VHH binders against q84jc2. Designs and how they scored, part 293

Target 1, 232 residues: q84jc2
Amino acid sequence: MSKMRNLVEEKFLEFYESWVIQLELYLHQLLIAHNNNTMSETELRHLISKLTTHHKAYYTAKWAAIREDVLAFFGSVWLNPLENACSWLTGWKPSMVFRMVDRLRKSRVVLVEAQVKKLEELRVKTKFDEQKIEREMERYQVAMADRKMVELARLGCHVGGESVMVVEAAVRGLSMGLEKMVKAADCVRLKTLKGILDILTPPQCVEFLAAAATFQVQLRRWGNRRHYVTHS
Key: E = the ipSAE of ESMFold2; O = the ipSAE of OpenDDE; V2 = 0.75 times the mean of E and O plus 0.25 times the DockQ between their complexes.

## First folded at step 16 (VHH)

Design li6 (framework vhh_8fcz_2; at its last look DockQ between E and O 0.76; V2 from the best seeds 0.00; counts 0 for: unsure alone 63.9 < 65)
Fold by OpenDDE, look of step 16:
Structure li6 (fold): chain B 232 residues (1-232), chain A 126 residues (1-126)
Amino acid sequence: as target 1 above (232 residues)
Amino acid sequence: QVQLVESGGGLVQPGGSLRLSCAASGFTFSDHQMSWVRQPPGKGLEWVSGISGSGGQTTYADSVEGRFTIIRDNDKKMVYLQMTSLKTEDTAVYYCARFPYSELWEYLTSGSFDYEGQGTQVTVSS
């Protein structure tokens, strides 16, 4: 049985599929740039800017969508089960990107001591921010047994118009809290990404972005293959 | 076996136009994004343009934006690069490249780019 999708889910699914395709196009460019090192610093910066703009577009679309239905992002029908399993508050876990940087260091990227220090500081800060959000989420989840949630739980027992209004109010309250947390998480993601890009040199940024995009694309492909999921 | 065969190169004057073609075989063509890359004399490879599997999305290097157009025909398994307003700096061997889904990590870590085609020479000169 396929999950019934609402309008927000359908729209975002279409958006995300297009967005991923575009990411792959950029990834190819990144890989060529990275492997051949033929681009000037100016050109590299422009490429980095294109990618950052692309990521910003995602969050712009996401935030518009979550304003309509944040709950759609806790099911994320546009993701396969593997992608969903790897999601932290509707997206990638910010601290994960430091593992990518570490792997790059072991491969081709040479960081100076000052960069290493700054990255470590950023890592610590990112972890702290993640934990703060997690604590808020926990608090929110524990607080679910309130009057509004009780009304929501009674949804199946009543079909009247008044009951619907009560349930809608409860859902709105719930959604507002979730939206706040999701936005907070996204802010940490964006700050972390910006922080890393500010620490790395343009060539290193390209390598990092290539690695990140590669991981995302492969995760999607692996998940689709493993779970026999086919998107449009 | 994956095969990419480029053609359409030649000698043109600045401001001229050329249309490159790439014939693809040995893989599911419509499932792969395709790109054009080029290697100028004495320089390394540089990415030029890319097109999605369906052909619905395209992207270009800044240096060719507005002058080049990438198109694909999935029925014929062809990729094209329409080049206009050619410049001397466009002189290069042009290669068609398949998006390396199966080799992404290798591409990321090896520092090498493997292309299957022989390329086609484009020379822009007065």
Scores: ipSAE 0.847, ipTM 0.944, lowest interface PAE 0.5, mean pLDDT 90
Fold by ESMFold2, look of step 16:
Structure li6 (fold): chain B 232 residues (1-232), chain A 126 residues (1-126)
Amino acid sequence: as target 1 above (232 residues)
Amino acid sequence: QVQLVESGGGLVQPGGSLRLSCAASGFTFSDHQMSWVRQPPGKGLEWVSGISGSGGQTTYADSVEGRFTIIRDNDKKMVYLQMTSLKTEDTAVYYCARFPYSELWEYLTSGSFDYEGQGTQVTVSS
């Protein structure tokens, strides 16, 4: 029911608003750190760990909400196939983060050849994982649409509570598949983030996290509380 | 005109306590996250603590966690830093700062931090 989907989405959006406010606090610290050399490497690693933990908390809350109602994270997915074709499973495409790395590399962040090679390997792996998810989603959408079409055609010969039960069963089946795919996409996002932070030095991680948090804060200011859940 | 006025600094013995104040004007105070930053003698800026616009969320630097408390009063447009168990390492000029929402990308790319107030000196010494 659409009202139930609104309630789960609203609860998560309240969490997200609080989550971004805390990210702003970390961002001010990151901005001071990247402009000054007053933190030890141990202190930098601890700040990076706080940011990593904060991002994991986002996904923990999201996955709990998805278990309640995954369709709350997909607006009217089945009513707007054009919008869905451009939507990337409740977030930004995981490989989009590399555009941020590329921009930083051109202006601020100096990378050695070994880092560049490792980042390119990670980019290729991330794109491979994205393509695998895209193919699985295409297969799943076709299978679910065909199954739904067949069940709706069969309903044309019957009246009453049986049609409601069949639609509810089809929705449950779709929801289980979508939950799996959203979690898979989120796992690619987390793995890619961790991979980038493992390749970069602690000062470079601070520069990257400051840029990523800046993007997140600005996205909140422009406001999109539905249809898209931001990957950092 | 945005104005931040820090006060409450002074000379304190190790283990002592001090409360810094920051009076804000010229902007919608409750819309802005506020932070304390400090500059120890001969060093660059060090971030100390931050507090959300509502006051409901706070974050502290490792070196001050458990000893300092950031507080705000949105009715009076004040932010405070309650310092306890002071150490000689806490000696610095302390500034309050608002989160640079409108200058965020410039701050990220240029690397320049502009102080809005003159700060208040805290000296911890026997």
Scores: ipSAE 0.682, ipTM 0.890, lowest interface PAE 1.3, mean pLDDT 79
ESMFold2 (binder alone), look of step 16: mean pLDDT 81; pTM 0.832

Design li7 (framework vhh_8fcz_2; at its last look DockQ between E and O 0.02; V2 from the best seeds 0.00; counts 0 for: pae E 16.4 > 2, placed apart)
Fold by ESMFold2, look of step 16:
Structure li7 (fold): chain B 232 residues (1-232), chain A 126 residues (1-126)
Amino acid sequence: as target 1 above (232 residues)
Amino acid sequence: QVQLVESGGGLVQPGGSLRLSCAASGFTFSDHKMSWVRQPPGKGLEWVSGISGSGGQTTYADSVEGRFTIIRDNDKKMVYLQMTSLKTEDTAVYYCARFPYSELWEYLTSGSFDYEGQGTQVTVSS
């Protein structure tokens, strides 16, 4: 299965390639906004809105695709091995974005105490939601271990119609449960992103979004690179 | 090894035009944002212009906007700075500079470049 692409994987690969290219273009705009500091607050808010919309578009496309084949998103063919290694339930662990926030606090950006308090509240809520999802995932991890046996029985085609119906119902139930868990995780990701952008000022949002886009672009570029063997 | 070689500088009169070139080698050129930076006599480095890896986004310092155009050719691994309406305050050594794409986070905190060429002298004399 890991050797072949199916229709869902091929369609999402095409989408993801274009989506990342657009993210890289937005990253350039974020760099311009940071480097020159010539954009008005209105222009910054417009750029932030474009990034927010771009991230929402990713999840819209993803949710349509997981309805057809949620298992394709575990070890995705459109992600390189480094990107896949950083995945938690088909995406970034929601609380990981707070590493970007921590980076802002170590930079020249000054956060006022009210912002710090609100960010800590959001961080605690995000971690709580993550733990809730992780507890629910234990059930699906056990079911995933049984998945190989279900797939082999289906391919064997040696059982009667009633046995096939039981297998199909079990697979459908697992897929529906995983889809709900993936959507729940994605909703936490989006809610956390929105929460951070609501707390930060527009210039701080630009720096946060640039850091996040940089991390994602760097993972893709580094993961696509090979270690060069050099004789010098 | 990363190598950036600037050329095309010279002496021009105010209002004149000049095109600087930068030949790049030793790295995946299209992966990196490139910039022009200049050092006027007796002053520190001043950022002039930048261009995305794809070439789709360009930026300019206020002092040169509308007069200078940054261009890149990823097939030839070249970046150019087309300068027009030159003024005496444009007199400087011009450097081609590479952003450390893999170190963009440090850029956000410090704004540093990781490689610069040897520079090319532009002198605008009245």
Scores: ipSAE 0.000, ipTM 0.108, lowest interface PAE 16.4, mean pLDDT 74
Fold by OpenDDE, look of step 16:
Structure li7 (fold): chain B 232 residues (1-232), chain A 126 residues (1-126)
Amino acid sequence: as target 1 above (232 residues)
Amino acid sequence: QVQLVESGGGLVQPGGSLRLSCAASGFTFSDHKMSWVRQPPGKGLEWVSGISGSGGQTTYADSVEGRFTIIRDNDKKMVYLQMTSLKTEDTAVYYCARFPYSELWEYLTSGSFDYEGQGTQVTVSS
């Protein structure tokens, strides 16, 4: 049985499918850039800018969508189960990217001590920010059994236009805090990404972005293959 | 077989100068970016400088900017590191590294940095 999707889910699904295709194209460019020793720093920076702009576009679309229905992102139908399993507050866990950096460091990306120090500082800050958000989420989840939820539960037993309207209002009220948390999480993601890119050289940025994109694309491929998920 | 042979290291006083050399073989030299990296005692590998295949572009770590100069001779398949105003913190084993011309996927999964040399010891001490 196919999962029923609401309008927000359908629209974002279409967006995300297109967005991922574009990401794959950028990934190819990143790989080419990596293998092309003739590219200037200006060209590399331009490519990096394209990628960052692409990511910004994602969050712009996401934030527009979550304004309509933040709950759609807690059961993201555009993601396969594996992708969802790896999701932290509707996206990638910010601290995860440091593992990618570490992997690169163990490979060909050689960092200077100053970079290492800055990355570590950023890691600590990122972890701290994640924890703050998690604590807020916990509080929110515990507070779910409040008056609004009780009212929602009560009204959920009734069928009628007025009841539906009241339930919707209650859900919107309850989702506001959730939306704030999601936005906060996204801010941490964006800050973390920016922080890393500010620390790395352009060639290193290309490698990092390629690694990140590769991980994302492969995770999707693995998940789709494993669970036979196909999107129209 | 890729070979990188570093030389030119030694003991020098602070403020002194030293020129390192790296002889490369086993690959198309001009097709690869070349880098110098160093490993200070008890520390991890640190990037020092890089140069493009043509030699037209060079980059430096902030810690060595203005003091070190990387150059290459593609005819001789050599890369050099001219070090000036040396500091005690420059003490390390210096390695010449080749930027591989391979798919990034392989790079990301290999977990190895592409330098084959034994390195050359640079000691800056009063």
Scores: ipSAE 0.017, ipTM 0.295, lowest interface PAE 6.2, mean pLDDT 85
ESMFold2 (binder alone), look of step 16: mean pLDDT 81; pTM 0.826

Design li8 (framework vhh_8fcz_2; at its last look DockQ between E and O 0.01; V2 from the best seeds 0.00; counts 0 for: pae E 17.4 > 2, placed apart)
Fold by ESMFold2, look of step 16:
Structure li8 (fold): chain B 232 residues (1-232), chain A 126 residues (1-126)
Amino acid sequence: as target 1 above (232 residues)
Amino acid sequence: QVQLVESGGGLVQPGGSLRLSCAASGFTFSDHRMSWVRQPPGKGLEWVSGISGSGGQTTYADSVEGRFTIIRDNDKKMVYLQMTSLKTEDTAVYYCARFPYSELWEYLTSGSFDYEGQGTQVTVSS
């Protein structure tokens, strides 16, 4: 038997399942817009805004949850093994979205030179921000190795005893530092997403958002269907 | 082509130790987060541990934290899982997993798999 899920994990599991269902509904709308030349620019911008708002809602919920239990987002119970294996500091690696842009450029999305230049500038900035976060995260490797002690101290938050007070201070320091790092990574994710959407035209944004949503939905579906495979 | 070859499994008594290895080839190893996943007998896949491309971030499932350590060597293109204080519940086939955002898009559309090897069996009994 695994241990019981705590309140933060149960609440976010329910939120995430609902959030992904809504993402799938928006994906349907994105695919209609992608395959149909009849939507106006205003209609496309409205759909793009719905997707942006949906992603911001995810981070709003996540940031509220990490204030209560940031460690729940490292090896999350609401993600399947493939989704967890794909995590970089509790989410998608920010620079990965440029692989999606590059793939779309080769297939269906035509970019003018001004857009290409701006995307390359954003790519460099995103990589720089990633490397800064990666350097900061290296300081937390030792603290993460002692995660069990931190979780036990969290469960036993009591007043009194020198060892209890020292452990409580360490728990606060670790949790506050990890929360800061997770928020920093999430801010890079949001800033990169917004930057891409500001550079692309509305039809290009729809194609990009459809690709990103498809990737996320397929990751979840693939991870849920994985079975053991043997070779003799 | 991308290949991941797991090794180092075996039969061990409770409380024992093992070190699993994963040899990677066919891609720029340091650009990708690597993970260990396991499949206990008759059960589905369970995530065990993950490590960032630089090695700066490590994560662990609650069931193994404090007992397992994930390590990577980017020069040798290896990922390791140091397992200590093994329990009978750790019995499973262990898979090394690459999960690169840059290639998964094409993998999902083509039907190719991210897991390349047979896995390595870990059996904890006495």
Scores: ipSAE 0.000, ipTM 0.146, lowest interface PAE 17.4, mean pLDDT 74
Fold by OpenDDE, look of step 16:
Structure li8 (fold): chain B 232 residues (1-232), chain A 126 residues (1-126)
Amino acid sequence: as target 1 above (232 residues)
Amino acid sequence: QVQLVESGGGLVQPGGSLRLSCAASGFTFSDHRMSWVRQPPGKGLEWVSGISGSGGQTTYADSVEGRFTIIRDNDKKMVYLQMTSLKTEDTAVYYCARFPYSELWEYLTSGSFDYEGQGTQVTVSS
């Protein structure tokens, strides 16, 4: 059974498919840079910049889309079930990026004490920010049986143009809180990512970004293989 | 069972000094990096200082650098935070925290600090 998609879902699906393809291309570049060790620091910084720009493009598109329909991102049709299961407030959980250091560890990356200090601080901050957002989300979920939701439930029993308009207004009101939370979560993601990249050297950044991109791409592949999901 | 018990908090005037203590048990103390973290009123959790298992390496937040000193006694399984030149901004509940692993990378992938204690209140006020 094919899930009916709205316009926002379809547009973002197309965007995301293209975005992931580009990510895979960058991943190859990252792996080449890491494995061959032939690139200068300037070249590495340029590559890092490309990746950061690519991620910024994602959030630009996302934020434009959530203004239209934030609910589309709570059932992301462009993701397979495995990817969706791993999603935290419509994206990757910020603290997850610290697990990408495993690749650095395996590559025998050595951090100086100053880096260790900054990572400790960032870890604490990231966790706190996540928890804060989770508390707000919980509050929202507990309070969801409010007047607006009751109205939606009531109107759901009626058919007509006027009813549709009222429902839309109610949904819009409900979506405002969700949009704020999603944006807050995205801010934490971006801050965390920036924090990591600011702490690491260019070669370390390349390794980190390669690990992150690899995980993202593999997760998609694994999920598609397990569930035979096609989005085209 | 991991236990961390903080003590030494209190009321102090700006410019004053205070020494916090943390008694640790339930794990091989010397194998773990120890940290102090704090939570100011109405604010988020803030990392303050860390010390390696051997005690050979210490780190500090910029906000406390030069004023605070972290020390550990592996024989007594104690970690200390000597605070000097205290400021009103230092007012917070202070917690002793354990890295679950000896290496930072392992800890970062684990996903949590060990905050087993109740904390100790530090209030800096004139």
Scores: ipSAE 0.056, ipTM 0.317, lowest interface PAE 4.4, mean pLDDT 84
ESMFold2 (binder alone), look of step 16: mean pLDDT 81; pTM 0.825

Design li9 (framework vhh_8fcz_2; at its last look DockQ between E and O 0.74; V2 from the best seeds 0.77)
Fold by ESMFold2, look of step 16:
Structure li9 (fold): chain B 232 residues (1-232), chain A 126 residues (1-126)
Amino acid sequence: as target 1 above (232 residues)
Amino acid sequence: QVQLVESGGGLVQPGGSLRLSCAASGFTFSDHMMSWVRQPPGKGLEWVSGISGSGGQTTYADSVEGRFTIIRDNDKKMVYLQMTSLKTEDTAVYYCARFPYSELWEYLTSGSFDYEGQGTQVTVSS
C-alpha cells in the first residue's frame, strides 16, 4: 500500500511538470537568442511576451489551486527537497532576483544611468513590500498560536462540541490567512518581474529571462540528481 | 558518446518542401528535449523549433510557425523537421540539438553553442 496524494496535489503536479517542460523549450530559444544577434526587435519582444504570459499562467494556476488547498504549497510534492528548501512563502524571495540582475550587470549587461535609477527604486519598493508581508505573516502566526494555546488550555477544563468548533474555525482561518499571504507574495513576485522587464531593453530582457530560467531549471536538476548514484 | 546525425537537406525551389532527419545515439533520447537550430550564410544561429522528450509539447520560431512541423520517434531515436512553403530566407545549415542540461551555466555565461552533429544544408533558390 502507498500513500495517496490528494486531488489538488495530483492536478498541480501534472500542471507543473508540463509548465516546466514549456519553460525549458523557451529557455533553449532564449539561450540561442542571447548568444546570437539573429532576432529582430519585434521578434525579441514577442519572445519576451511569451515568457511573461508563461509566468502569469503559472500564478493563475497556482492561485486556483491554493483556493482549494494552500497547505499543498508548503512542502510541495511537485518540487524536490532542494527546491522546497529554497522557498520563501511558496516561491523565490522577490528581492533575491535583484542579485541576478547585479551579476548580469557585472558580466554581460550594460545599463544606462536611467535604468540603474529605476531598478534601485524597484528594489527598494520590492524590499518594502516583502517586509510588510513578513510582518503580517509574523503577526498572523502569533495570533493563531495564541488562540490555539488558549483553546487547548480550555480543553483541559471541558470537552465538547464548542471546543471542536473553535479549533475547526481556527484551522479554517489559518488556511485563509495563508492563502492571503501566499497571494500577496506572488503579487510582489509578478510585479517585480514585470517591473524589471519594463526597465530593461529587449536584448537585456532576454539575458535576464535566460538567467532566471536557467537558475530554476538547474535548481530542479541538481535536486533531482542527488537522489541517484552511479557505480560505473 | 553522444552523436547526432542530420540528413535530408538539399536544393529546392521557393514553395518547395523538405523533411530533415536527425538520428540520435549515446544518451537516453526520450529524457531530452530536442531542438532544430539553423545558421544562415554569414550569420549566427537561429532557433527554429523544439519538442519535449515525450513529443507532447512543441514550439516554433515566429518565422517558421505554420510552415514547419517538428516530430520525434522515441522508439527509433529520431527527430524530424517537416518543412513546407520554403522561402529563400530558410537557406541555412540545419542542426538538431539536445537541450544542454549539463552545460546550462556554461552556455549562459560563455556564449557558445556546441554542435554535436555536422548539420545538413538547405538551400532555397530559384
Scores: ipSAE 0.739, ipTM 0.909, lowest interface PAE 1.0, mean pLDDT 82
Fold by OpenDDE, look of step 16:
Structure li9 (fold): chain B 232 residues (1-232), chain A 126 residues (1-126)
Amino acid sequence: as target 1 above (232 residues)
Amino acid sequence: QVQLVESGGGLVQPGGSLRLSCAASGFTFSDHMMSWVRQPPGKGLEWVSGISGSGGQTTYADSVEGRFTIIRDNDKKMVYLQMTSLKTEDTAVYYCARFPYSELWEYLTSGSFDYEGQGTQVTVSS
């Protein structure tokens, strides 16, 4: 018995599958660039721009989709259970990327003191922003037993035109706050990513983006293998 | 054992065309993205083009965009690179590359790329 998908889920699933494939194609380029010390800064910056544009496209699509049904992203059918388990408010946890940077520092990436300082400042800010959003989410979750939810619970037991309309209105009302939180989280993600890329040199950016993409691809692969998930 | 065999290289004049071929074996071809990479004389390896497993998605380096076309035949386990409007800067040994799903972390940490094929020489000269 497979989960029934709504139109938003289906559309975004298709989008995401294509998006991930494109990410893998970019990743191959990043890996080659990573191992090529002869690439010019201009070329590297262009590659970085392609990747950033690709990520922006994801959020553009996501924000369009969550406007229609934000709840679809809290049970993301386009992700496997492992990916979902690693998700924070419908995406990657912003503070996680600093761990990637740390790993890179232990390998090929040499950061100057000024970079280290800026990264630490960014880390602190990112964590603060995450916590702020989490507190709001907690508040929202605690407030779930409000009048709207009570009404939803009551009317949810009935099937009828007027009742359905009222229930839908209630759900939309409840989803509005959730959408705001998701967008806020995404803003933190984007700010964090931009912050990191602004601190790193072009070669370092390529390494970082390669690492990030690798993590995402491997997480998906591992999860798919573990749960026997096949994608079209 | 994974094998990639490149062919189709040669000497051409600027503005000319070549079609490279890569025969793949030893792995599930359709499950792997394929790329073409090249190594110009005295330079490092550079990525040229990539194609998804199904062939439905492609991407190109800016330097070859609009001039090169990557295609694949999963039944024949072949990947091709149609090159047009060739430039002297395109002179290189061209390699077919399988996306290294199992070696992603190694590539990130080792800084090395292992060529699975011998490559094919493309020389663009007047």
Scores: ipSAE 0.825, ipTM 0.933, lowest interface PAE 0.6, mean pLDDT 90
ESMFold2 (binder alone), look of step 16: mean pLDDT 85; pTM 0.871

Design xg1 (framework vhh_6qgx_2; at its last look DockQ between E and O 0.01; V2 from the best seeds 0.00; counts 0 for: pae E 12.8 > 2, placed apart)
Fold by ESMFold2, look of step 16:
Structure xg1 (fold): chain B 232 residues (1-232), chain A 126 residues (1-126)
Amino acid sequence: as target 1 above (232 residues)
Amino acid sequence: QVQLVESGGGLVQAGGSLRLSCAASGRTFSVYAMAWFRRAPGKEREFVAAISGSGEYTFYTDSVKGRFTISRDHAKNTVSLQMNSLRPEDTAVYYCAAPEAFSWYDLPSESGYDYWGQGTRVTVSA
């Protein structure tokens, strides 16, 4: 059954559906470019720019929505259960994208030594940034557990304005902390994406972007197919 | 059952304009995306344009951007395609399509649409 949705969830659902459709349109162009060896470097760079702009637009919309309701992005109504299960702090895990690069290197893409070195440096930095975020999330969880008022709220003890104000402050603190963690994770995602695209040549970038978009589209289709079959 | 009926096709000179309309019956499609596809003689059906359920988001294949405008009228359950600056390459049968309430998400591909109209022919003469 569909759950009740607030206005933020309804608005972002509409946005996300449109964003994925546009991603699929760009995927079609990436696949044409992949199969067409006569495209100029300028044409390839233009297509790559369309994809990077599209990804930036996603984060622009997401960060605006998080300001209103960050919790909507933990178990999102616009994602199927498989997509939600694959999420790390409301999105793809930055370090896992290097598995996609490794698969392309094995089957299609020849990288020179300078590219391999730069990719390894980026992989290490990405993993470090991920681990830093995970440690900060753990510290946040411990800090919230140390607040005495959380225990009082769980017991249902409410005493005038003081108890309400303390609970409200804790809830605001939780939301602000989660917003910061999600934005930090998104910044690592954007830096990793940009870093990979800066290291790869334009034809290699098209291969990578096609693989990434294909994975995202297939994850959505696979998860929706199971739900469609189950309910129809 | 859902029925989609296209209208507004015809013969027009290059540089001219034409407005296609798609009327939906059976139930309201105001919350779901709707799209136009076209099939030129001897070619496969291709995506042209789509509009979100709210009407706020529109999508176009690159070859028609700036020339075609998709819109919808929620009260009448219709979707329209305003085609300006028409070229001979736009000659095709144009189809309106809509997804089943639980099965749509792949708007650019035919497989994402469960209901199709019979099509309306557009011919652009040089």
Scores: ipSAE 0.000, ipTM 0.353, lowest interface PAE 12.8, mean pLDDT 79
Fold by OpenDDE, look of step 16:
Structure xg1 (fold): chain B 232 residues (1-232), chain A 126 residues (1-126)
Amino acid sequence: as target 1 above (232 residues)
Amino acid sequence: QVQLVESGGGLVQAGGSLRLSCAASGRTFSVYAMAWFRRAPGKEREFVAAISGSGEYTFYTDSVKGRFTISRDHAKNTVSLQMNSLRPEDTAVYYCAAPEAFSWYDLPSESGYDYWGQGTRVTVSA
């Protein structure tokens, strides 16, 4: 039994499939740039800019979609179960990306003391911001058992025009709260990414972005193999 | 040679206060987060509090929020834990912890820290 998809789910599924394909192409370019060391700093900055633009495009599309149906992202049908299991508030957990920076340390990339200091502070700040959002989400979840939800539960048993309107209003209220949380989380993601890229040199950025993209692509591949997911 | 040395533990009555201090030697830890852990009798070691390198961000386990305050002095290379409104359940050996370098783990995780003090005993009587 397949879950029925609404229009938002279908559109975003199509978008995301295309977006991932493009990400794989960029990953290939990142790996070439990293392994050959033949690109100038200008070329590397251009490549980094393409990737950042690509990520911005994702969030632009996401935010447009969540305005229509934020609930679609709490059961993302465009992701396999493994990807979904690794999601934090409809996306990657911001503090997780610092593990990708660890790859830089294990490589021939040398981080200067000033970079290490800034990265450490950013890591802790990111964790702090995550916790703030988590606390807010917890409060929201507790508040779900409020008057609106009680009314929703009560009216859900009745079929009538006025009742339907009240139920829809209640659902909209809940959705608005969720949308706010998702946007807050996405802001932390974007700030974290920007922070890392601002600290790293262009070659280091390329390596970091390659590591991050690799992880994302592999996670999708692993999940697809395990769950036999076929995407168009 | 890196060393963490805790001090300030002792016996105190419920509702009382203690201030723990950890002195770091051998290197400067000002860049990295530092933390306090504790081990109660018969229990596993648990996270208590952490503070960022700059001191701007602090983290606490839920059971000590509002009662404990972690701080650090960069000039002295120390981290402190002010414990107020102490309870019998706060009885434990308290440990100071610091990482070797940039940590990739969560602040509440023991795996995020490489250096540990010998601990200072805090006993809270009913």
Scores: ipSAE 0.210, ipTM 0.664, lowest interface PAE 2.0, mean pLDDT 87
ESMFold2 (binder alone), look of step 16: mean pLDDT 81; pTM 0.843

